# VHH binders against q86w26r167to484, part 31

Target 1, 318 residues: q86w26r167to484
Amino acid sequence: SLVVLQGSAGTGKTTLARKMVLDWATGTLYPGRFDYVFYVSCKEVVLLLESKLEQLLFWCCGDNQAPVTEILRQPERLLFILDGFDELQRPFEEKLKKRGLSPKESLLHLLIRRHTLPTCSLLITTRPLALRNLEPLLKQARHVHILGFSEEERARYFSSYFTDEKQADRAFDIVQKNDILYKACQVPGICWVVCSWLQGQMERGKVVLETPRNSTDIFMAYVSTFLPPDDDGGCSELSRHRVLRSLCSLAAEGIQHQRFLFEEAELRKHNLDGPRLAAFLSSNDYQLGLAIKKFYSFRHISFQDFFHAMSYLVKEDQ
Key: E = the ipSAE of ESMFold2; O = the ipSAE of OpenDDE; V2 = 0.75 times the mean of E and O plus 0.25 times the DockQ between their complexes.

## First folded at step 15 (VHH; framework vhh_vobarilizumab_d1)

Design m1 (at its last look DockQ between E and O 0.61; V2 from the best seeds 0.00; counts 0 for: pae E 4.8 > 2, grease 31.9 > 24.2, SAP .86 > .668)
Fold by OpenDDE, look of step 15:
Structure m1 (fold): chain B 318 residues (1-318), chain A 121 residues (1-121)
Amino acid sequence: as target 1 above (318 residues)
Amino acid sequence: EVQLVESGGGLVQPGGSLRLSCAASGFTFSDYYMAWYRQAPGKGRELVAGIYPGGRTSYADSVKGRFTISRDNAKNTLYLQMNSLRPEDTAVYYCATDVIRYGDYTFMDVWGQGTLVTVSS
């Protein structure tokens, strides 16, 4: 079977995909249907050492000793979750401006086209706009829309996010009284941003005087709250502006080159301190052969989109 | 709330033509895959045609060359042009999309009420 999960940025595609893996592993989801579920983060595929199915499986298993031969004997009992098809990256090497698909991209394309393991099941997550790129690869697919939070789920999320019940209630009250915020919180990723913003404001003893009027304002409020990072009082306005510009530059470069993972050296190039920017950037260590390498990414692709958009505004002011 | 409302069904003679419409609401219609299904008496529901956001289409073998699925994103409407209709095309036709809520694994098919197409002399 082939299923395409579609949702805008922040609708919870990745979270759902990961939860599916977990629930399968615990026997709650698809009991007895799949012997193996392989979670493939599409943005990470570029980090594969070899553009081979076996290598992909090793990667997914986190074990080079995985019984790949045995696994491939029963492809009908395999589920591949390709998370974030729209985040499939181009090779880091600028020189490979090859007009064609990278070998790693080709690997996934062959899988999706059912040239490789035609009887396996595929679940692919993507943003709606990126679906256009996926369409040519699909023959028969079930297309599913991911809906955001219900009203009950929104309330639950606030209760779960805030450890203090009073804070949770206060935050939720603010959101409920604002139609824009409340609607925005239908999107789980945005809900997180809003909660984080509100928490940050509360921790700083700031009263929310101005409420965001749109999604951009929500992100701006968040950025304003957490930039500079770690409440380190004393950063000059110039410093804040510098960091903002640098983040915008990083985001723009990434989007331009279809990159979503960044090396430490790249951050340094933009004069960014990764660890200090935890509000905006996440880091992960990846095993690349015998080496472990740290990569940074925006905490959510929506941040990268936001900073990319902002890059146009910042450039105009220079 | 996601809603689909089919229309355009009716009685037609063999060789005739009908155009079905499906009005969609409650989601960004232009961004998502849509499909037509049909259910003949005593048979299961089957996929007739699908259309992608980019306009790519797919058809069941039984309707290829005769049916055309299309969409008007501005009107949030899905269409099925049915030409050269045959008695075996007699069925209730449904517009459909699938939705899932965050954290829920139960795929919910969203169906309209359907529209009856009868092909008879």
Scores: ipSAE 0.154, ipTM 0.623, lowest interface PAE 2.0, mean pLDDT 88
Fold by ESMFold2, look of step 15:
Structure m1 (fold): chain B 318 residues (1-318), chain A 121 residues (1-121)
Amino acid sequence: as target 1 above (318 residues)
Amino acid sequence: EVQLVESGGGLVQPGGSLRLSCAASGFTFSDYYMAWYRQAPGKGRELVAGIYPGGRTSYADSVKGRFTISRDNAKNTLYLQMNSLRPEDTAVYYCATDVIRYGDYTFMDVWGQGTLVTVSS
């Protein structure tokens, strides 16, 4: 019936949710239990033109001719995966913004409260931070937590991440020698950041002289490695600090307004060139009525949180 | 890797009190919803009390006002204070949580071995 899957940023909630959809489609997960499984990204749901169930189904299927009548005939055979409840944001459309969406009136909240499709199954993923907002909507729920990587799983991840076995061994050796870094790598998303950082260092011909001492240092090491060269010449450190401040400003504005998708114009308002910042920002195109519009988001929610936290230091430096 | 070990059970007269403890290891305890369940002889397990990471609690109606669930996140320990005990509280008590591993989608109920509480004259 209703499962709440909880884990900190980077524990693989989205990856697991997408794997579950794939495994259901291939018949290895819940065989015969569900006729349809719908993946709903809470970050992206604001892009719906109208908050109607039929529109949600069309959007999930990617097909304006999805068989809505057939789908809804047996609601007890439906599973909705609501991914990233903590990433629910205000609508970009002025109509929805002017309406002032409330928890009771939004389509997702009606699903969660069992007012819409009360017999369907729900899986909701969230970070613990948002649990206080989710719990008042729940009537009966099973709470499940994602474990991080075991020691064997960390070793396997390093072996599969690097194409060169010797690079993998060197990277893992560095991590194993630092107890704080090794423990941090039990979180798959942090493990990815660490592997990306080490790969970037090795590709740039640099030797790792000192290892990060905490989660903030890990993100700073990544940022220091992947900030692009400045267009304005040879003083890259000063110009990289300008880009860092701009990323912090974007993240802080996003958190303040509960926004996780950004238009290209908003990036330019913060002096950010989205295509040059692919290590930190990803983009997707979305159909909005007759137009196709590009939106950006931080590559991981952890980056938005990290840059938001750093924004307090940037304000003090001014 | 997840382990839960209960302790503190024993024989108590009706109206008495006991405090149960559950030592947890193998996970980041402070992030987890934790629960106490009980199982009387020949019966199924029933939920007794639950506690969220932020400290919000819930109780079965049969124990509300008599039992208090709490946690010490610094010591990775879950507690159940049991007051005004009745003969119908006699059961094996288990602490429990539900987990899933990254890259694996099978849900697992994790239970301790249990601690026996007997309420009898």
Scores: ipSAE 0.163, ipTM 0.601, lowest interface PAE 4.8, mean pLDDT 78
ESMFold2 (binder alone), look of step 15: mean pLDDT 83; pTM 0.832

Design m2 (at its last look DockQ between E and O 0.75; V2 from the best seeds 0.00; counts 0 for: pae E 4.8 > 2, grease 30.5 > 24.2, SAP .841 > .668)
Fold by ESMFold2, look of step 15:
Structure m2 (fold): chain B 318 residues (1-318), chain A 121 residues (1-121)
Amino acid sequence: as target 1 above (318 residues)
Amino acid sequence: EVQLVESGGGLVQPGGSLRLSCAASGFPFSDYYMAWYRQAPGKGRELVAGIYPGGRTSYADSVKGRFTISRDNAKNTLYLQMNSLRPEDTAVYYCATDVIRYGDYEFMDSWGQGTLVTVSS
């Protein structure tokens, strides 16, 4: 069977997908239904050096000795979770040339079209607007949408986010008094941004007198709170503007080339110090053959989209 | 809360036409795949037609060429134009989409109350 799970950025698709793998592994979810559940991050699949099913399985298992023949014996007992179809990247041109002139089709596209392992189960997560690219690949699919937080779920999220009950109560009171913020917190990712912003304000001893009035203002409040000075040091407004422009440039280049993972060299091209920008960028180490490389991504796709949009408003002048 | 309200059903003669409507609220309608299902007495629900946000449609073989699904995203309304109706099209017709709340693992169908279509001579 094939299920497409759809939700706007920040609705918790990745969190749900990862929790499903954990709950399956502990016997809580679908006991006896699947012999194997594979989690595949679509933004990371471009890092495969070879576009073969066996290599994908080794990648998912973290072991070149995975029993591929045994795994593929009963494909109807396999579940593949393809997380983030909207984040699927083209192969890097250098890596494609290095590995020869292999077929132009993606391995994931063959799975989705049911050309490879046609009896396996698929769960595909994506943002709704990316459906135009996914629809032509689908034959039969159940479409499921994630709704946001209920009022009770928002209250529980604030209670869980803050270590201190006093902080949680104060933050939630601020949000409840602003109808726009309260409604925006229906989206879990926005709720995280708001909680992070408020926590940052509280940790810095600042009084919140004016609250954001729309989603763009929410992201700007977060950016203003956590944007550090560049590697020159200090709290200069000029230094903060240069870092902001660099983040916008990275995001714009990424969108232009449909890239969501960035090498350290790409960050250096934009004069960005990844470790100092943990509020906006996350990193992971990946084994590519014998080498280990560090890649960065925006902590959430919403930040990449936000900085890209902002790049039209912030430009380098003479 | 997701709400789907169907209307436009009724009694028609064979060969006649009806247009069903579904008013939707409680979710961002323009981003959602929407579908019409039907349930004849004593039978299970079956998919009749579906439509993607971008306008791509699909139809059950039994209705292909006779029924047309469409949507108006500005009015949050889903439509089903049914032409050349036959007695076997008699059923309760439901507007539907599948949703899940954050933290739930089991998918659930969100269904309207349905609208009855009866085709009799």
Scores: ipSAE 0.179, ipTM 0.630, lowest interface PAE 4.8, mean pLDDT 79
Fold by OpenDDE, look of step 15:
Structure m2 (fold): chain B 318 residues (1-318), chain A 121 residues (1-121)
Amino acid sequence: as target 1 above (318 residues)
Amino acid sequence: EVQLVESGGGLVQPGGSLRLSCAASGFPFSDYYMAWYRQAPGKGRELVAGIYPGGRTSYADSVKGRFTISRDNAKNTLYLQMNSLRPEDTAVYYCATDVIRYGDYEFMDSWGQGTLVTVSS
């Protein structure tokens, strides 16, 4: 079977995909149907050492001794979750401006086209705009749209996010009284941003006087709250502006080159301190052969989109 | 709330033509994959045709060359042009899209009430 799960940024595609893996592993989801569920983060595929199915399986298993031969004997009992098809990356090497698909991209394309493992099951997550790129690869697919939070789920999220019940109630009250915020919180990723913003304001003893009027304002409020990082209690406005510009530059470069993972050296190039930017950037360590390498990414693709958009505004001020 | 309303069904002679319509509301229609299904008496529901947001189409083998799925995004309407109809095409035809809520694995099939197509001499 082939299922395409589509939703806008922040709707919870990745979270759902990961939850599916967990629930399968615990026997709650698809009991007895799949022997293996392979979660493939599409943005990470570029990090594969080899553009081979076996290598992909090793990668997914986190074990180079995985019984790949045995696994491939029963492809009908395999589920591949390809998370974030829209986040497939181009090789880091600038020189590979090859107009064609990278070998790693090709690997996934062949899988999706059912050239490899035609009887396996595939779940592919993507954003709506990127679906156009996926369409040519699909023969027969079930298309599913992910919906955001219900009202009950929004309330629950606030209760779960804030450890203090009073804070949760206050935050939720603010959101409920503002139609823009409340609607925005239908999107789980945005809900997180809003909660984080409100928490940040509360922790700083700031009263929320101005409420965001749109999604851009929400992100700006968040950025304004957490930039500069909390650890630097004394950063000048100039420093904040510098960091903002640098983040915008990083984001723009990434989008331009279809890159969503960044090496530490790239951050340094932009004069960014990764660890200090935890509000905006996440980091993960990847095993690349015998080496472990740290990569940074925006905490959510929506941040990268936001900073990319902002890059046009910041350039005009120079 | 996702709503799908099918229309255009009826009685037609073999070799005849019908055009089905599906009015969609409650979701960003232009960004969604849409499909036609049908259910014949005593049979299970089967996919007839699908159309992607970009306009790419797919068809069941049984209807290839005879049926054409199309969409008007401005009108939030899905169409199925059925030509050269055969008695075996007799079925209730459904417009469909699939949605799932965050954290829920139950795929909510969004179906209309369907429209009956009867092909008989």
Scores: ipSAE 0.184, ipTM 0.632, lowest interface PAE 1.6, mean pLDDT 88
ESMFold2 (binder alone), look of step 15: mean pLDDT 84; pTM 0.849

Design m3 (at its last look DockQ between E and O 0.61; V2 from the best seeds 0.00; counts 0 for: pae E 7.0 > 2, grease 28.5 > 24.2, SAP .769 > .668)
Fold by ESMFold2, look of step 15:
Structure m3 (fold): chain B 318 residues (1-318), chain A 121 residues (1-121)
Amino acid sequence: as target 1 above (318 residues)
Amino acid sequence: EVQLVESGGGLVQPGGSLRLSCAASGFTFSDYYMAWYRQAPGKGRELVAGISPGGRTSYADSVKGRFTISRDNAKNTLYLQMNSLRPEDTAVYYCATDVIRYGDYTFMDSWGQGTLVTVSS
């Protein structure tokens, strides 16, 4: 009853993990046999205030009145989807970093090891880089790989992304004329970046004369299109370069500390204005006890990885 | 086209040994997680053992200590050494690698034809 769904960043693991119906050729998981399905974002689980199963259920339901006794009556009819095992965050407080695991991570590990609710079903999504941390926890797991977009799926994605059919046709034509760009679009996350970039160019009335030739150029094209100048209002190019360095710094600090959610104060520490950077940073409000607090994250893990990698280049250029 | 061809099954007495092989073609074998599954009469397929591209192995509790999965990436071949066989191990054994396409929400599993292992006497 345990499936590990793996693939590189952007291959659609989260989209697939959100499906209600799972169809398993080997019968490992049975669609429609579950009374409850719990989606757990590993990136967000650090925000769980209490590290007990009942509190995890309340968190997943968004309801402190969730009927825990009824839910747990037939654990064999439960499915837990643990999305983004590679995105588990370290505790915000250093006091919880004692040997081994944080309390929230320990709760998930008990679930994965089948010590808690051993008859329930699990679906775990992860990037391959985290498998060495995950495999020691697994007893009997089916491993599934995501291949990304077929050529037909790429065409459908472009048609669906753009509201105007003429825009969709123009965008797809531009991509198809660049073999490197077209092949990169087999990764759905890259395809989203490319579509967003092209839509941004079309909305700005730009003619696309040069197309990106590699993954770095693809992300840079997006960055160049959407990176605003600093509030300061100085030289536009210099101001945008400063914002770029700040995004790289935030990403690097996040990776170094295994952090994927950031408070407004952390953005300010890096001289970033979250609302102005919606093209790169998403925000959500989370209930933390009686308080509601806003957290930011990179829109996709690929952006955090990209800016982290770039931080080495920006550092060397100084 | 992905092809997986199992061999090495047969009839053995309890306590005996068999070595299963799976010849793989049509994909970059060394990049993928590979597994052995089995299906006993009247039951669904169950995972027996798995091995990562880097050689990390895992086993079902029922076979741990008795079965050994291995791979030869140079020969594109997956192996299952089965020792101390029990009647409960009687099943058709399948070599597998599981892949899906993004946006196609049905799994596209690749399986061999299977090789029958019968443990009786």
Scores: ipSAE 0.014, ipTM 0.440, lowest interface PAE 7.0, mean pLDDT 76
Fold by OpenDDE, look of step 15:
Structure m3 (fold): chain B 318 residues (1-318), chain A 121 residues (1-121)
Amino acid sequence: as target 1 above (318 residues)
Amino acid sequence: EVQLVESGGGLVQPGGSLRLSCAASGFTFSDYYMAWYRQAPGKGRELVAGISPGGRTSYADSVKGRFTISRDNAKNTLYLQMNSLRPEDTAVYYCATDVIRYGDYTFMDSWGQGTLVTVSS
């Protein structure tokens, strides 16, 4: 079977995909149907050492000794979850001019086209705008749309996010009284941003006087709250603006080159300190052969989109 | 509430044609992928055809070249033109869209009541 899970940025596609893996592992999802479930982060595929199915499986298993031959004997009992098709990256070394698919991209395309393991099951997550790129690869697929939080789910999220019940209630009250914020919180990723923003304001003893009027304002409020990082006890406005511009530059470069993972050296190139930017960037260590390499990414693709958009505004001011 | 109402089914001779319609309500029709399924007697439900919001179509091999799925977003209606019908096409045909809520991956399919298509001499 082939299923496409479609949702806008922040709707929880990745979370759902990971949850599916966990639920399968615990026997609550698809009992007896699949012997193996392979979670493939599409943005990480570029890090594969070899553009081979076997290597992909090793990667997914986290074990180079996985019984790949045996696994491939029963492809009908395999589920591949391809998370974030829209986040497939181009190799860092390949000049922008190569119009062709990288070998690693080709590997996934062959899988999606059902040339490789035609009897396996595929779940592919993607954003709506990227669906047009995926559709040509699909012969026949079930399409599923992810819906955001219900009202009840929004309330539960606030209760779960804030450890202090009073704070949770206060934050939720603020959001409920503002139609824009309340609607925005339908998107789980945005809900997180809003909660984080509100928490940050509360911790700083600040009264929320002005409420965001749109998604951009929400992100700006978040950025304003957490930039500069709390650890620096007070950075000049000039420093804050510098960091903002640098983040915008990083994001823009990434989008331009279809890159979503960044090496530490790249951050340094933009005069960014990764660890100090935990509010905006996440880091992960990847095993690349015998080496472990750290890569940074925006905490959510929506941040990268936001900073990319902001890059146009910052350029105009120069 | 998502509602799908199929119509257009009936009895037809082999080689004949039918056009099925599905009236959709309760959601922004233009933003969703829509599909036709069918279930023959004693068989499981199978995907027949799908159409993306942008109008890209896909077909089961068994109906390729004979069936055409289309949509009218202005009317919130999904269509299935069935030509060169065969006895093996006899089934209840269902219109469907799939939605899932965050945190609940039960893949709740929204189905209509279906419309019966019988192909017989």
Scores: ipSAE 0.099, ipTM 0.586, lowest interface PAE 1.8, mean pLDDT 88
ESMFold2 (binder alone), look of step 15: mean pLDDT 83; pTM 0.840

Design m4 (at its last look DockQ between E and O 0.05; V2 from the best seeds 0.00; counts 0 for: pae E 14.1 > 2, grease 24.7 > 24.2, SAP .669 > .668, placed apart)
Fold by OpenDDE, look of step 15:
Structure m4 (fold): chain B 318 residues (1-318), chain A 121 residues (1-121)
Amino acid sequence: as target 1 above (318 residues)
Amino acid sequence: EVQLVESGGGLVQPGGSLRLSCAASGFDFSDYYMAWYRQAPGKGRELVAGIYPGGRTSYADSVKGRFTISRDNAKNTLYLQMNSLRPEDTAVYYCATDVIRYGDLEFMDSWGQGTLVTVSS
């Protein structure tokens, strides 16, 4: 079977994909149907040492000794979850300006086209705009749309996010009284941003006087709250603006080159301190052969999109 | 609540034509992939045709060239034009869309009640 799960940024595609793996592993989801479920983060595929199916399987298993031959004997009992097809990256090497698909991209394309494993099951997550790139690869697929939070789910999320009940109630009250914020919180990723923003304001003893009027304002409020150095440290406005410009530059370069993972050296080139930017960037260590390498990414692609958009505004001021 | 109501089924002679309609409500129709399925007696349900929000279409090999799926977003209606009908096309035809909510791992396929198409001399 082939299933395409589509939703806008922040609707929870990745979360659902990961949850599926977990629930399968615990026997709750698809009992007896699949012997193996392979979670493939599409943005990480570029890190594969070899553009081979076997290598992909080793990667997914986290074990180079995985019984790949045995696994491939029953492809009908395999589920591949390709998470974030729209985040498939091109190789870092500038020289591969080859107009063609990278070997790693080709690997996934062959899988999606059912060329490599015709009888395996595939679940692919993507954003709606990227569906155009995926559609030509699909012969026959079930398409599923992710819906955002219900009203009940929004309330539940606030209760779960805030450990203090009073804070949760206060935050939720603010959101309920604002139609823009309340609607925005239908998107789980945005809901997180809003909760984080509100929490940050509360922790700083700030009263929320001005409420965001749109999604951009929400992100701006978040960025304003968490952009280093924290207001508590007496950091110069100039420093904050510098960091903002650098984040915008990083995001823009990434989007331009279809890159979503960044090396430490790349952050340094932009005068960014990764660890200090935890509000905006996440880091992961990857095993690349015998080496472990740390890569950074925006906490959510929506941040990268936001900073990319902001890069146009910042450039105009220079 | 997502609602799908199929219509247009009936008895037709081989070589004849029918047009099925599906009225959709309870969701933003224009943003969703829609599909026609059919289930023949004693057989499983099979995908007949699908249409993307942008209008791209896909067909089962068995109906390719004979059936045409289309949509009117303004009317929230899905269509299936069936030409050159064959006895093997006899089935209950269903309109379908799939949605999932955050936190719910059950793919909820929304189906209508279906409309019966009988192709017989």
Scores: ipSAE 0.207, ipTM 0.650, lowest interface PAE 1.4, mean pLDDT 88
Fold by ESMFold2, look of step 15:
Structure m4 (fold): chain B 318 residues (1-318), chain A 121 residues (1-121)
Amino acid sequence: as target 1 above (318 residues)
Amino acid sequence: EVQLVESGGGLVQPGGSLRLSCAASGFDFSDYYMAWYRQAPGKGRELVAGIYPGGRTSYADSVKGRFTISRDNAKNTLYLQMNSLRPEDTAVYYCATDVIRYGDLEFMDSWGQGTLVTVSS
C-alpha cells in the first residue's frame, strides 16, 4: 500500500517516520508484516554514487554486504519510507542529468510509480507545496495530514515550558489573542521559538504591546533567540547582523542552485561557523567512496526559505 | 478521544470457546487497522490477530486455525472468536488501533484496558 504523510515543516513527519522504524524493529508495529523496513532521506539521496536498487539497499543498511537476494525474495514484505519528497526536486534531477537518466526513470520515481517493486509498501512524507509534483506519480494513495500540536497540546506545552503558572497564563493569553501566533504554535519548533521570545520579554520587564503579524516576524523572533552572542562576551547587534547576512547569503546560493546540502568549505566562504550555529544548521558525516565528508543543511527547509526571503530585506538595508 | 472497551473474557475449560468484543468510539472505525494483543503474567504483549480496513487478516502462528478476527463496521466493534482454547492462551487480551488522524503523532498508542481470559480445568 502507499501512504502520503503531509504537513508543514516541523510538524513531526520525520519524527513519526523514524518512530515507525524503531517500533517495527522492536516488534510493536506490524509484527510479522515486514521483513525489512528502509528509511530513505530524500535530502541525502543525491549522495548515492549510482541510482541502482542494490546501492539504495546498501545505503539504507549502512552495509555493502546487505543480503540483496534475500531482501528481494518477497517484495510484498518490504516497507520503504521516503522522507522529505519536497527536498528531492532539483538536486535529484541534476544527479539524473549527470548520469543521463530522465526524472521519471530515477530509482525513487520508479518506486513511487510502482514500476520497481510494485508490491512493496511505501510511506512518503512531504510538505503540501510538493504535492502537485507528487500526485501525478501516485496511483492509489492514502493521505494522512499531520498538523502538529492540537489546541490541547499547545496549552499543555505552554504550561510545561514556563515554571511559573502566572507567566504561562500571560504568555498563552498573548498567543491566543493573535491568530497568526496561535496558528504558528501548532508547529512544535515554532511554539518553542514563541515561548522563548515571550519569556525573554518578561524577564526584561517589557510589556508585549506588539505581537508578530506575519511569518517573517515570527522567524525573526526565532533568530533573535538562537543567534549566538558576540565573542566579546556580550550581545552585539553588529555581530548578529553579520551572521544573519551570512545565513541569508548561504540560503540564497542554495536556492539559486537548488541545493540543500553544503560542504564545510561553503559555510566558510559565507563566514559561517557551522558548529556554533546548531540552532539553524545541522551536520552529518557521509561516506563518499573512501572519504568521509561533513555536510551541513538548514535544520528544516523552511529555514532555508525564510533566510532566502530575508536576503532581499538585508540587501535593501545596505 | 479514542476509547476501546474490551469485553467477553472469563473462565473457560480447555478446548472451549470464547468470543471477545471491543467497542470502539471517538474515531471513524472503518478506516483503521485493528488488532488483538495478549499479555500473560510475566511476559510482554504479543500480537494475536489483526484486521485491515480492506478486510485482510493476519494471525500469530500460535493461534492460526483456532482464532478468527472480524469486525462489524456498522457497530464499530472488533471481535475475536477463540476456539479450541488451551491453558497457554490464558492472558489479558487487549484491543488496539492506529488513529493518526486525531492529530496524535504516536503510532499504535490507543489501547483498551483489557479483558482477562483464563483457561483451566
Scores: ipSAE 0.000, ipTM 0.121, lowest interface PAE 14.1, mean pLDDT 75
ESMFold2 (binder alone), look of step 15: mean pLDDT 84; pTM 0.839

